# Designs tried in a protein design chat: VH-VL binders against q9nrl2r1430to1533. Part 186

Target 1, 104 residues: q9nrl2r1430to1533
Amino acid sequence: GGVHELSAFEQLVVELVRHDDSWPFLKLVSKIQVPDYYDIIKKPIALNIIREKVNKCEYKLASEFIDDIELMFSNCFEYNPRNTSEAKAGTRLQAFFHIQAQKL
Short names: E, the ipSAE of ESMFold2; O, the ipSAE of OpenDDE; V2, 0.75 times the mean of E and O plus 0.25 times the DockQ between their complexes.

## First folded at step 10 (VH-VL)

Design w83 (framework fv_nezutatug)
Fold by ESMFold2-Fast, scan of step 10:
Structure w83 (fold): chain C 104 residues (1-104), chain A 122 residues (1-122), chain B 107 residues (1-107)
Amino acid sequence: as target 1 above (104 residues)
Amino acid sequence: QVQLQESGPGLVKPSQTLSLTCTVSGGSIDSGYSWHWIRQHPGKGLEWIGSIYYSGRTDYNPSLKSLVTISADTSKNQFSLKLSSVTAADTAVYYCARGPYRSEWHYYMDVWGQGTTVTVSS
Amino acid sequence: DIQMTQSPSSVSASVGDRVTITCKASQSISSYVAWYQQKPGKAPEPLIYSASYLYSGVPSRFSGSGSGTDFTLTISSLQPEDFATYYCQQANSFPLTFGQGTKLEIK
């Protein structure tokens, strides 16, 4: 009970992490592998950062949590052209997120 | 929870600049969403004007690109439309709306303001 | 620009009828279509995204289908509150474009 129960945000992040299409989002984009990423993307974020914020109880409102998840997807779509595997994974994972977020 | 409200002049003279502001409440404009301006001419359908993103990126309808500027003021949680050199053809109801970013443009504009009527007349 | 053409431009139907509205894109847009309902004097409200997914709170009598260039919105059993104009929108490329609208009137 209580202390050991997963929050709604934690449960949703776990579902996102386990999804087949989460691979572009698990951790921050590498500056070594993608040198121009941080020239284009001004507010980088990833599921590991969001999960840490959930675990530290930094989201006071569902809207703050949703905003961070949507920022993650918007970064993907701004950097990656629509026909890339990253953008396709992002589109599918975001649709999954929207269905799950209705529970929040 | 998230609400959008348009404000601006109801009447503008030809050749002047139309300036409209959208105030966002219940959510941050500095989030992963796109923020749009759409208009509807009397008795006609919907016309997309343009959008702005948290990064400052803007996309404009090419038919209006030389005449349109969209900007954001994150400290006031507002985004604004300026349409220069207006004519009677710019008479319309103007809406602001929130949309998902890029690959979700096909999903919908999920939150709309109530609309503000603009008449361009001498 | 991608042109979206709706058919019919207007339709009259009775409560309980099945109503079908179609939307044709001038180029392939995959599934990048949304549908909106607009009641007189009100802002448009989202109904459907990505051709077939219902927005939260939309009654299950609404459904969407299609891919490529041909898309359909169906109301399985028309209700009085469905009196409205319906718009499709493509999101495949900029500028975003809407169909001309289909006005639904209840007999």
Scores: ipSAE 0.007, ipTM 0.642, lowest interface PAE 9.4, mean pLDDT 86

Design w84 (framework fv_nezutatug)
Fold by ESMFold2-Fast, scan of step 10:
Structure w84 (fold): chain C 104 residues (1-104), chain A 122 residues (1-122), chain B 107 residues (1-107)
Amino acid sequence: as target 1 above (104 residues)
Amino acid sequence: QVQLQESGPGLVKPSQTLSLTCTVSGGSIDSGYSWHWIRQHPGKGLEWIGSIYYSGRTDYNPSLKSLVTISADTSKNQFSLKLSSVTAADTAVYYCARGPYRSGWHYYMDVWGQGTTVTVSS
Amino acid sequence: DIQMTQSPSSVSASVGDRVTITCKASQSISSYVAWYQQKPGKAPEPLIYSASYLYSGVPSRFSGSGSGTDFTLTISSLQPEDFATYYCQQANSFPLTFGQGTKLEIK
């Protein structure tokens, strides 16, 4: 039993990845392109890391999965000024996530 | 399932420092959320005091000047407010709150503590 | 600082009434407003975020609308448990600011 939780997390991550506003979140920020990012952001994360954790069954509770997604958005808003394309994409994707997360 | 609970002295004398602690259960303060202090003066509306993030960054209401310090203790899963040089105007119900929707620095408080009454009087 | 002004300061209504509360920002805040309900002796409870999105568990009779500077909270058919004080909050910039509150009283 218990496999439905893994399926639910995978479905939600796939929906996030497919969203038009996922582009800032697909993979970790490049240290070469953005060298000060890792001086500001102490807990980096991205959708590819979260999806890997789902596939390895590393989330035991829905709250742990939700916390990692929220951390990803928090990092975006901490680093990027509100008028940037990144912050605007994060705003829309986070709202979408909150609607989808009601299924968890 | 996450809960917040304020604790601290109910009575503080003028010119002293008010110290309040918010204990978080059912979730970690070392997460992607923002953590806030809000107060409500008797018979009046809500006033945002400040916030702290998992990164240690803080934002304070400029109207409270340099009198406010917010800190976090991740080992105890707590965040705290210190308000120095208090006066009778600081008499209020103090709430701690969580902001899970943090969109472009836009904050909405989805989980609130019950509030703790603080009276500043000699 | 962005000032949030609610209208009216108090309103008397009967069960079944449609009630509208307004909130005006002193400058444009896009859609970044939240609404809270506070009952006597209790902490505020969130109702709406980003002007129109309901929090989980909030009854569908509550709705929010608006953008820019003018926002409304509507209760389509007032229930006895809805008598409370309602607050708007702008989430566009620091410091975060709240309206002065609208007290919804039984007629």
Scores: ipSAE 0.009, ipTM 0.624, lowest interface PAE 9.8, mean pLDDT 86

Design w85 (framework fv_nezutatug)
Fold by ESMFold2-Fast, scan of step 10:
Structure w85 (fold): chain C 104 residues (1-104), chain A 122 residues (1-122), chain B 107 residues (1-107)
Amino acid sequence: as target 1 above (104 residues)
Amino acid sequence: QVQLQESGPGLVKPSQTLSLTCTVSGGSIDSGYSWHWIRQHPGKGLEWIGSIYYSGRTDYNPSLKSLVTISADTSKNQFSLKLSSVTAADTAVYYCARGPYRSSWHYYMDVWGQGTTVTVSS
Amino acid sequence: DIQMTQSPSSVSASVGDRVTITCKASQSISSYVAWYQQKPGKAPEPLIYSASYLYSGVPSRFSGSGSGTDFTLTISSLQPEDFATYYCQQANSFPLTFGQGTKLEIK
């Protein structure tokens, strides 16, 4: 709880959004462009949704925020083969997140 | 029925940029499939050049990465190949092809264009 | 890069013969191999995906098998329209790579 925790979550999300490897994660995958995505991924999430949840004070614990970010990466690795640009971006961004999350 | 058709110049001079376009009919390039460029040198086998996907993601053969750009124009239902600084070694038949949705997870080319011949000579 | 090596590079056969073409990957690719048929002056046509599954419209005389590093394409009873060059392709990792081709010729 508190304004400091909300500021920390917002700062971390902004850092993730600004990272060069954030492009696969900025918004939800389009059902029109990728119709089978939602048949495979049962709990879709993206940085814009996580940021909205931060702004609406929906994360009561830091662990809930971290769980949503980890779900986002898990979805990426579940859907995308390891050698794709999306999976490589996810691997690098997840490593960056793990370093930054130590500040939470 | 989805069909692909290559178009572009048949003759390109060494050091210039080769530009080819693939026009897709009977389906949308914005439909979650991957779209690929493959070439075949005279009397030789097939070489994968690269691909583009719905997200704007591109994957290129590392042997060509600094020379190749693939882009898509959803308003025209087309995707295009640019290969810079061409040499006689780039003389080939160029094919565009459709790969599967990601749920298939493995890129097998199920629809191919007829191919367009490109000769690089002075 | 995963290297795909086909054997033989060419084979001569007669109508009605059983023909087997092999493809070897330089490292394990599970079952992620496709086979294509190419006739002179034409684009490759897909025959088989994921080692053993036939594309719709492909005659049942074509079959594929294998896993790991060793794969085979078999034509059980060769027909006149089957004389062509055959290519294997690995779909396990980028860059996608093809075998050098096997030319099936009239004996």
Scores: ipSAE 0.000, ipTM 0.573, lowest interface PAE 13.6, mean pLDDT 86

Design w86 (framework fv_nezutatug)
Fold by ESMFold2-Fast, scan of step 10:
Structure w86 (fold): chain C 104 residues (1-104), chain A 122 residues (1-122), chain B 107 residues (1-107)
Amino acid sequence: as target 1 above (104 residues)
Amino acid sequence: QVQLQESGPGLVKPSQTLSLTCTVSGGSIDSGYSWHWIRQHPGKGLEWIGSIYYSGRTDYNPSLKSLVTISADTSKNQFSLKLSSVTAADTAVYYCARGPYRSNWHYYMDVWGQGTTVTVSS
Amino acid sequence: DIQMTQSPSSVSASVGDRVTITCKASQSISSYVAWYQQKPGKAPEPLIYSASYLYSGVPSRFSGSGSGTDFTLTISSLQPEDFATYYCQQANSFPLTFGQGTKLEIK
């Protein structure tokens, strides 16, 4: 073994995880805490799941990676009213993502 | 069952900081619910002050501006309210309450403390 | 802020009466309204969430209805322990806001 280089997708996921507004997106919403979430959201996803997919080399195209990130934001805006802290965090993080995704 | 109990000084001088603590028993504040402070002025209705969530994120009533801070101490199973620069207008009964998780569509208050009376006078 | 306006501000009634209290939101809040009962010197107690669902232990004589901007709390057959002040609360957006209260008094 040598030192492995991080992929562009891994670098971007790390930047998203570090962002102050990532807290609603770090892991899947809990059924115990939010029992109606999975009745409303049919394709749940979170940054930890996306990072696992990157590590397993499941994204073959940048568009597939971008689609999963956009699904995460779409779920946030579908479930959370626009004036909530979750929706506000999602709006700011999505804007940050669009700037960073220009590198892909 | 979950119970909430407010505590703090009943008398505060004008311009000082009001500090109140809510002690939670029968459940953990680190369990995904939201935790709220509400007050009721003599002869007035209920006013929502703000809330804190298990993640540590807070929401405050904009009418109170930078005067309010809500914090949590998970090791003591408590959350607290600080109101800076108090005046006679801050005289009220203060309640703590539990609400649904913040990502829920419903921000209801299903468990309330008994309330603590705070008088602001010199 | 979403303003919640209750009517009437007070109502006098007798045991056995059907009592209706209304609550109007200044903008649509879907079904995200709760109702609370407060007796003198006591904390508010939750009655109804999401416009029509009763909290556990609340007597079946209480019911809620409405959506959008207009909401109603009904007590089908008033009991002595029901004389109290009732508050509606919107749960749609921050800041959370309450109605001014409706005082239910003995006739």
Scores: ipSAE 0.000, ipTM 0.558, lowest interface PAE 13.5, mean pLDDT 85

Design w87 (framework fv_nezutatug)
Fold by ESMFold2-Fast, scan of step 10:
Structure w87 (fold): chain C 104 residues (1-104), chain A 122 residues (1-122), chain B 107 residues (1-107)
Amino acid sequence: as target 1 above (104 residues)
Amino acid sequence: QVQLQESGPGLVKPSQTLSLTCTVSGGSIDSGYSWHWIRQHPGKGLEWIGSIYYSGRTDYNPSLKSLVTISADTSKNQFSLKLSSVTAADTAVYYCARGPYRSPWHYYMDVWGQGTTVTVSS
Amino acid sequence: DIQMTQSPSSVSASVGDRVTITCKASQSISSYVAWYQQKPGKAPEPLIYSASYLYSGVPSRFSGSGSGTDFTLTISSLQPEDFATYYCQQANSFPLTFGQGTKLEIK
C-alpha cells in the first residue's frame, strides 16, 4: 500500500544517510567549490532532496524513488574518476542500496 | 518519432528460456524514460512483466521475479527479456513499451511495439 | 497487488450512443489511472492518463473521471472506429496492474 511504501522509503533513506559511505551524497555539490560540476551534471540530486520528496509524499511508485537514487549514483560515476574516494564510496553505497531495495 | 520493435522466436519448447529483444528507433534508451515488457495471453488481459531504467535498475512483477531478467544494450539501443522455464501458460503476445517517468505522467505506457506472438508447445 | 476490476466485461452499443465503462481499484490509487484502446490484432493505444487527461490526438468525445477507487471512461457519441477493447491501468504501486478489459461490440 501507499503508507507501507512511504515508510519503506523513509527507512531506506535513513539507512543510506547513516551509512559510512554517504558523505558524497548528503547534499548537492557546491557550485562555488566545484564550478565545473553543473556543466557536466544536468540533473543534480542528493539524499537531502530525496528525503524531502519522501516526506512530501512525492513518490507514488517505488520505481520513481529507485530512479532518483540511481540518478544520484549515475551522477557520481559520471563526474568522478573511478579511482577517487567519491567513486569508491558510491560503488559501496550503491551495492548496499541494491541489497536494501529488495524490500521495496 | 520513437518506435519500438519486438523480435524473437515464435515457438519455444516447455522448460526452455524465452528470449525477446526490443529495438528502439527515433530515441535513445538512455533518454530518461522507463522501458517495459507487457504480455497478453490469448483472449485475456494485459500483464506487466517488468521494466528497466536508463540507470540499469530493473523492477519485476513479483509473480515472475525468479523467472525474469530484463537487460539493456545501449550501444545497440535495445532492451531484452529472458523468461526461464517456460510452460504453456507463457503462451502470449509480448509487447515492449516506453513509459515516461517524470511527474505527473508516472509509468503510463505512451509508446508500444506492435507485439510478437510466442507459443510454448512441444 | 492492486486489483483492477472493469465493468461491464462487454457492452453492445450503436453508433451515436453514449457509452460508459467503469474501473474499480481494490485500494485507493488517487488519480493514477490510464486508459488504453486495443483493436483486434493491434497493440494497445493510450487514451487517457492521470484519470482525466487526454493524450494528444485523442478525440474529445472520450473523457475520463474519478479518483480514489472508482474510475469511469465515457464516449459521448460512439463512432464506428471506437469498437474495440478498453483497458484501465493503475500506476500507483508495483506491480503495475491492468483491468481485465471491456469489449465494446456492435449491437
Scores: ipSAE 0.000, ipTM 0.546, lowest interface PAE 17.8, mean pLDDT 85

Design w88 (framework fv_nezutatug; at its last look DockQ between E and O 0.74; V2 from the best seeds 0.00; counts 0 for: pae E 4.8 > 2)
Fold by OpenDDE, look of step 11:
Structure w88 (fold): chain C 104 residues (1-104), chain A 122 residues (1-122), chain B 107 residues (1-107)
Amino acid sequence: as target 1 above (104 residues)
Amino acid sequence: QVQLQESGPGLVKPSQTLSLTCTVSGGSIDSGYSWHWIRQHPGKGLEWIGSIYYSGRTDYNPSLKSLVTISADTSKNQFSLKLSSVTAADTAVYYCARGPYRSDYHYYMDVWGQGTTVTVSS
Amino acid sequence: DIQMTQSPSSVSASVGDRVTITCKASQSISSYVAWYQQKPGKAPEPLIYSASYLYSGVPSRFSGSGSGTDFTLTISSLQPEDFATYYCQQANSFPLTFGQGTKLEIK
């Protein structure tokens, strides 16, 4: 591949990935490490999946992109109690996202 | 852009059940948001009725909890409100709304429907 | 329940004026306050969340501040389209509750 200008979606994904609180969201939850995760979360998603969808131009509307990001956070909050490190990181990252998403 | 639209009968008799549906377009109720019902009695302020979340969990206003049921139909991209044993006090404009899903349970409504008027009268 | 006491109930002002609306919570609610604008016959529209953050598309003449129990919505220079009823909302705990509203009228 060659060097190209990042789209707004690509740029935002890069910013989310680089955020200190992105660690719970970088890739899909391991079924081995969390055996019951996929019994609870029916629509798993992560930043690497979202990045791939962006690269494949699967998002035609900003709302579709935002929906996947919100799904990612919702999954985290559904599975993790609010006092967990994952939920706390998610809360901060979501706040960051909400600010950045206003630019889309 | 996501849009919400309330629908249902505008007139309900006392002691009957008020049934409303919120149809979501331009987005999916499976997208991980919180979904809310709020009402406004004529000349009054806003009253939160209840919420349903991505997980299917619900929260209700304690003042209405025994009378309220909120449900979701993902196949139709809708969520609904049922309020039983209505009285004149339930006459109001009813709004459905969307907000982000938050771990701290601090919910704001960032997208609203246009509202639908429901009158309770014999 | 947390009560949100909004003041004033009504205010008359002119285009170009600076207007301040306040909400006082019956207990500390941190910064978990939203503000909404509602015009006659229309649904409320969001202005501010988390006490001080503007929603996208909201003019910069709107601002919010406060923490704990006292919160303020400020319009730095009123425009004709700003005459409406404004509501605060606490999101600290259930049940979610709103202020009684402030009707901003043209003088």
Scores: ipSAE 0.436, ipTM 0.861, lowest interface PAE 1.2, mean pLDDT 94
Fold by ESMFold2, look of step 11:
Structure w88 (fold): chain C 104 residues (1-104), chain A 122 residues (1-122), chain B 107 residues (1-107)
Amino acid sequence: as target 1 above (104 residues)
Amino acid sequence: QVQLQESGPGLVKPSQTLSLTCTVSGGSIDSGYSWHWIRQHPGKGLEWIGSIYYSGRTDYNPSLKSLVTISADTSKNQFSLKLSSVTAADTAVYYCARGPYRSDYHYYMDVWGQGTTVTVSS
Amino acid sequence: DIQMTQSPSSVSASVGDRVTITCKASQSISSYVAWYQQKPGKAPEPLIYSASYLYSGVPSRFSGSGSGTDFTLTISSLQPEDFATYYCQQANSFPLTFGQGTKLEIK
């Protein structure tokens, strides 16, 4: 990662957060509200965590950033059945992510 | 960047079990991706064999389902293919590949291994 | 299973030519098509996913289009490194299936 690459990560994260389908991904899932989540999902991640890692320059390679974003979607699909609002939002946001990643 | 490398015996006798391993480097198999086996027959085309997901779930080509097992070893960062009761028709170049895990099951292979040639012959 | 049929099976072309390769699905697959390039002795490499989206690092002379059953890969101005075999792949349903390939040769 160069300075241009780190700026691209920030721009992409902002676009993801702004997207209408970001709502399941903004923060880590609450254990109180979803008690079994952490029995199933062993590597939790969310957009707020990813944005903090970008701001702290914790991603050394673009692949590390992309892997965290993909992990976020995979957790959604693993936990949520296909017909849920969360899974459908994840599918649409993942498609949007793939388009935006090509631009930057 | 993520790299995939197939390994295993190049020659297998008919009726035996073909066993191949894919080693992942530059990334974790325990990442939220899908992991696939695909083969390419001599002078023919590509055939999807099956997939394993970071969760351990598997999907197999129905034409091979009773003969195929795909498994993962996260401690070695590897996933493996076993194909039982092989015949000459199983002679092919075998590839491992990666794709994003998807709720809609629409998988595209974004990283491929180099391939390993397996010949089934007596 | 969804059968993917590519046309032509081979094509001879010169550097600078425009080349079009088509792929036809035996039933509607929406836009769930990928395209791969394979050079002799090498693994396939991804070019396009979801009918029309280029992977990072793929030259803009490659483009894809189509929906339903008919899909097209176009190389707008052929370069020496583009001589290879090209495969389409449907991702609409399991089992995932590939076209038989189109061999692009230098004239």
Scores: ipSAE 0.134, ipTM 0.778, lowest interface PAE 4.8, mean pLDDT 90
Fold by ESMFold2-Fast, scan of step 10:
Structure w88 (fold): chain C 104 residues (1-104), chain A 122 residues (1-122), chain B 107 residues (1-107)
Amino acid sequence: as target 1 above (104 residues)
Amino acid sequence: QVQLQESGPGLVKPSQTLSLTCTVSGGSIDSGYSWHWIRQHPGKGLEWIGSIYYSGRTDYNPSLKSLVTISADTSKNQFSLKLSSVTAADTAVYYCARGPYRSDYHYYMDVWGQGTTVTVSS
Amino acid sequence: DIQMTQSPSSVSASVGDRVTITCKASQSISSYVAWYQQKPGKAPEPLIYSASYLYSGVPSRFSGSGSGTDFTLTISSLQPEDFATYYCQQANSFPLTFGQGTKLEIK
């Protein structure tokens, strides 16, 4: 039958981007708006960067893709206190990711 | 799949330093995950020893009185536990495990090694 | 340190039974609790995280609930492979602490 010719990684990234809780993760944190972020977070990443890596076929293994997504969540929880809207969004989006990642 | 495998001496004499290594395959320790050591005394429950994050930050169980050191060797994709001045009370099965993050509010261990038995005896 | 207390310490049940295991934290931990299953001679396996989220691949008969200090793990229809020891773990603060375990035995 007819199918979309998106990779499994691209399909998952698109689902993450479309999720209501994706807003803290769509692009890199602004150095102007959050000046201490890059003093704390050593490996910044966001969904736009991960999607670009998928499109350029830079992930050789599913584990490499999963590691980058988990790094993104790790950065969120390292920087943001537990009671923030960012941390709460991250918790819900990470749970959604874990369910969807079973397809990989 | 990510897999973890413990290795170490099995038998250690009292007062010596216990050294265990966890070898990670199928994933990098230089990632967003936290990497943990947990032990289980014979017939008892689980005790968290400590963790290390890719940044080199470590968290230790304060009940171990500064006798514990966890380190990582990114080039070998390994992290290690050193427990100094061991006694018979340190006899246990030692597990290494992957957790999501050092500062994650969901520190559940999603991947575990099979465990290695350490006996402290003279 | 946050102390986690499980109840009961042991339970005997039959295949098909609904089994409930409770975990109580010595202070509020919000929803920061995980549940593990351990079979003899094996490493623990994750079941639940953040009180109610089912870990990938875990059968739907397992469910978790609770917040604050009181948490529950439920097995809706016990299967032969479910006879094991179950542990809760708090993730609210360091050091991470586990309950003493609940041994689920065949009746």
Scores: ipSAE 0.006, ipTM 0.634, lowest interface PAE 10.2, mean pLDDT 85
ESMFold2 (binder alone), look of step 11: mean pLDDT 92; pTM 0.947

Design w89 (framework fv_nezutatug)
Fold by ESMFold2-Fast, scan of step 10:
Structure w89 (fold): chain C 104 residues (1-104), chain A 122 residues (1-122), chain B 107 residues (1-107)
Amino acid sequence: as target 1 above (104 residues)
Amino acid sequence: QVQLQESGPGLVKPSQTLSLTCTVSGGSIDSGYSWHWIRQHPGKGLEWIGSIYYSGRTDYNPSLKSLVTISADTSKNQFSLKLSSVTAADTAVYYCARGPYRSDFHYYMDVWGQGTTVTVSS
Amino acid sequence: DIQMTQSPSSVSASVGDRVTITCKASQSISSYVAWYQQKPGKAPEPLIYSASYLYSGVPSRFSGSGSGTDFTLTISSLQPEDFATYYCQQANSFPLTFGQGTKLEIK
């Protein structure tokens, strides 16, 4: 990408952060609060990390940005049982993301 | 809205086990939040007893560690406190509370139950 | 364990007054302090987290400040509903510990 794509990534991250279901994804999982998380999840990521990467122009292609967002959702579904508030929030936020990503 | 409600016997005999349950509505205990027990002795301040996370991790106040067990029943959306070998010193109001989501947030209590009074006497 | 000490233990004030209460940690806890308000017969209500951030719905007359070991809660223009006991809590490490409380009384 170009300047247009970077602007679109920033706008989409802001919309994700502001969504009601973003609460499981705002920051990295605490090693103190969830000690087994990093034993299970080998590539942790969160919206604050993705936003930083957008700001530093680290995404060269839209596919790289999409891959990081999808990794975030994949980690959620791998760690959290299906019936949890985190998994349910992840399902709804991922659907919202898929609609918005069509603009990229 | 998430709401917490404590329940259990108001009177417990010395040397017995105190069992309290916190029922959560409007949210799931099988979520990223931490779930806490705090007590308040008559006329005194607040004492943190311990916490449980949905992963099954528990943390206990070292002053109570050998006497306390916290457990969760996700099917009933409840978490419970068992305090063994109680004495008159365990007479207090007991609160359950929700702590932060599992991120780099620290341990602040944003939702509290109304409290349940427990008296330890013969 | 980190000990939290509040000062004063009680304060008498009138509606409209500026009230300040202080909390001191026995070791550095960065900004990881919460403040709670408790009225007689009621559960504590959260006011402030991470030393200075207000919870949603908390009136702007409440403010918090401090870092390291010394923390302050200020009520800029005291209202009748503010007469209560206030507690600080360190959120840095286990066990979580609270101050002994500051009782705010009508003058």
Scores: ipSAE 0.000, ipTM 0.554, lowest interface PAE 14.8, mean pLDDT 84

Design w9 (framework fv_nezutatug)
Fold by ESMFold2-Fast, scan of step 10:
Structure w9 (fold): chain C 104 residues (1-104), chain A 122 residues (1-122), chain B 107 residues (1-107)
Amino acid sequence: as target 1 above (104 residues)
Amino acid sequence: QVQLQESGPGLVKPSQTLSLTCTVSGGSINSGYSWHWIRQHPGKGLEWIGSIYYSGRTDYNPSLKSLVTISADTSKNQFSLKLSSVTAADTAVYYCARGPYRSDWHYYMDVWGQGTTVTVSS
Amino acid sequence: DIQMTQSPSSVSASVGDRVTITCKASQSISSYVAWYQQKPGKAPEPLIYSASYLYSGVPSRFSGSGSGTDFTLTISSLQPEDFATYYCQQANSFPLTFGQGTKLEIK
């Protein structure tokens, strides 16, 4: 048989994408559906962009990878009020990420 | 790993403005984290001064709000504290710290600088 | 402002002892408490967030519990490196506030 290994960053992004609470984070927020988003959020990011950066080996340090994931959550909490489904999903996914990131 | 390092004059005269800078390495201040100033008076506990976010938003301790300004310089990866009209009561060790993201809007400081001693004396 | 009161202010203990430090908030703060360890001449090190969750690399002998107004930090079997001052912090509302500290000293 063959042996393959995923990078730690790749494994973590895949786990985040598969999580039930990833739905607000899979792709960039639509400017058409949410026109004021980009007036408030000046550094947009999403899991599809982070995954592409991992695949292109653009993260030189684990801290850079972690910073992009944390930026994604920060944007969610800045834009979305606490009682929204987006903010609640973000809170749960962020807690999951924090536990998984301890492996890095 | 992310590291924070405070720098400043160490000795300030009463009524003058205290200026401290925190230099961040191993990570960007233009990320989703919150960045904080905290101080510790001799024989006392910790006192939160204020915070700044990548968006430029600031929050200040109301007891210090009229005296405090926190700013960020993303080109130098630094954030700074200015405390005006200092008195002997401002003598303390000053720390800069990173708050991990806005986790349900609750801030816990996960990375701290080593601290810099500031003495206010004539 | 939310006042955080720690007890005891100091405690003397021996290696191997179980040590409990308490922190009381002047009003309900749900579970939004962190605990820090500070050794002389050094910056505080994070131990616990959200009352009970350990930061990465913190030994399992440390545990936190509580909700509302009463919180505890427990060290199940004290080690030599644990002699330090411990601080609680509420993260429920601004301004962020800390307890006055509990100094853990060698008997």
Scores: ipSAE 0.000, ipTM 0.583, lowest interface PAE 12.4, mean pLDDT 85

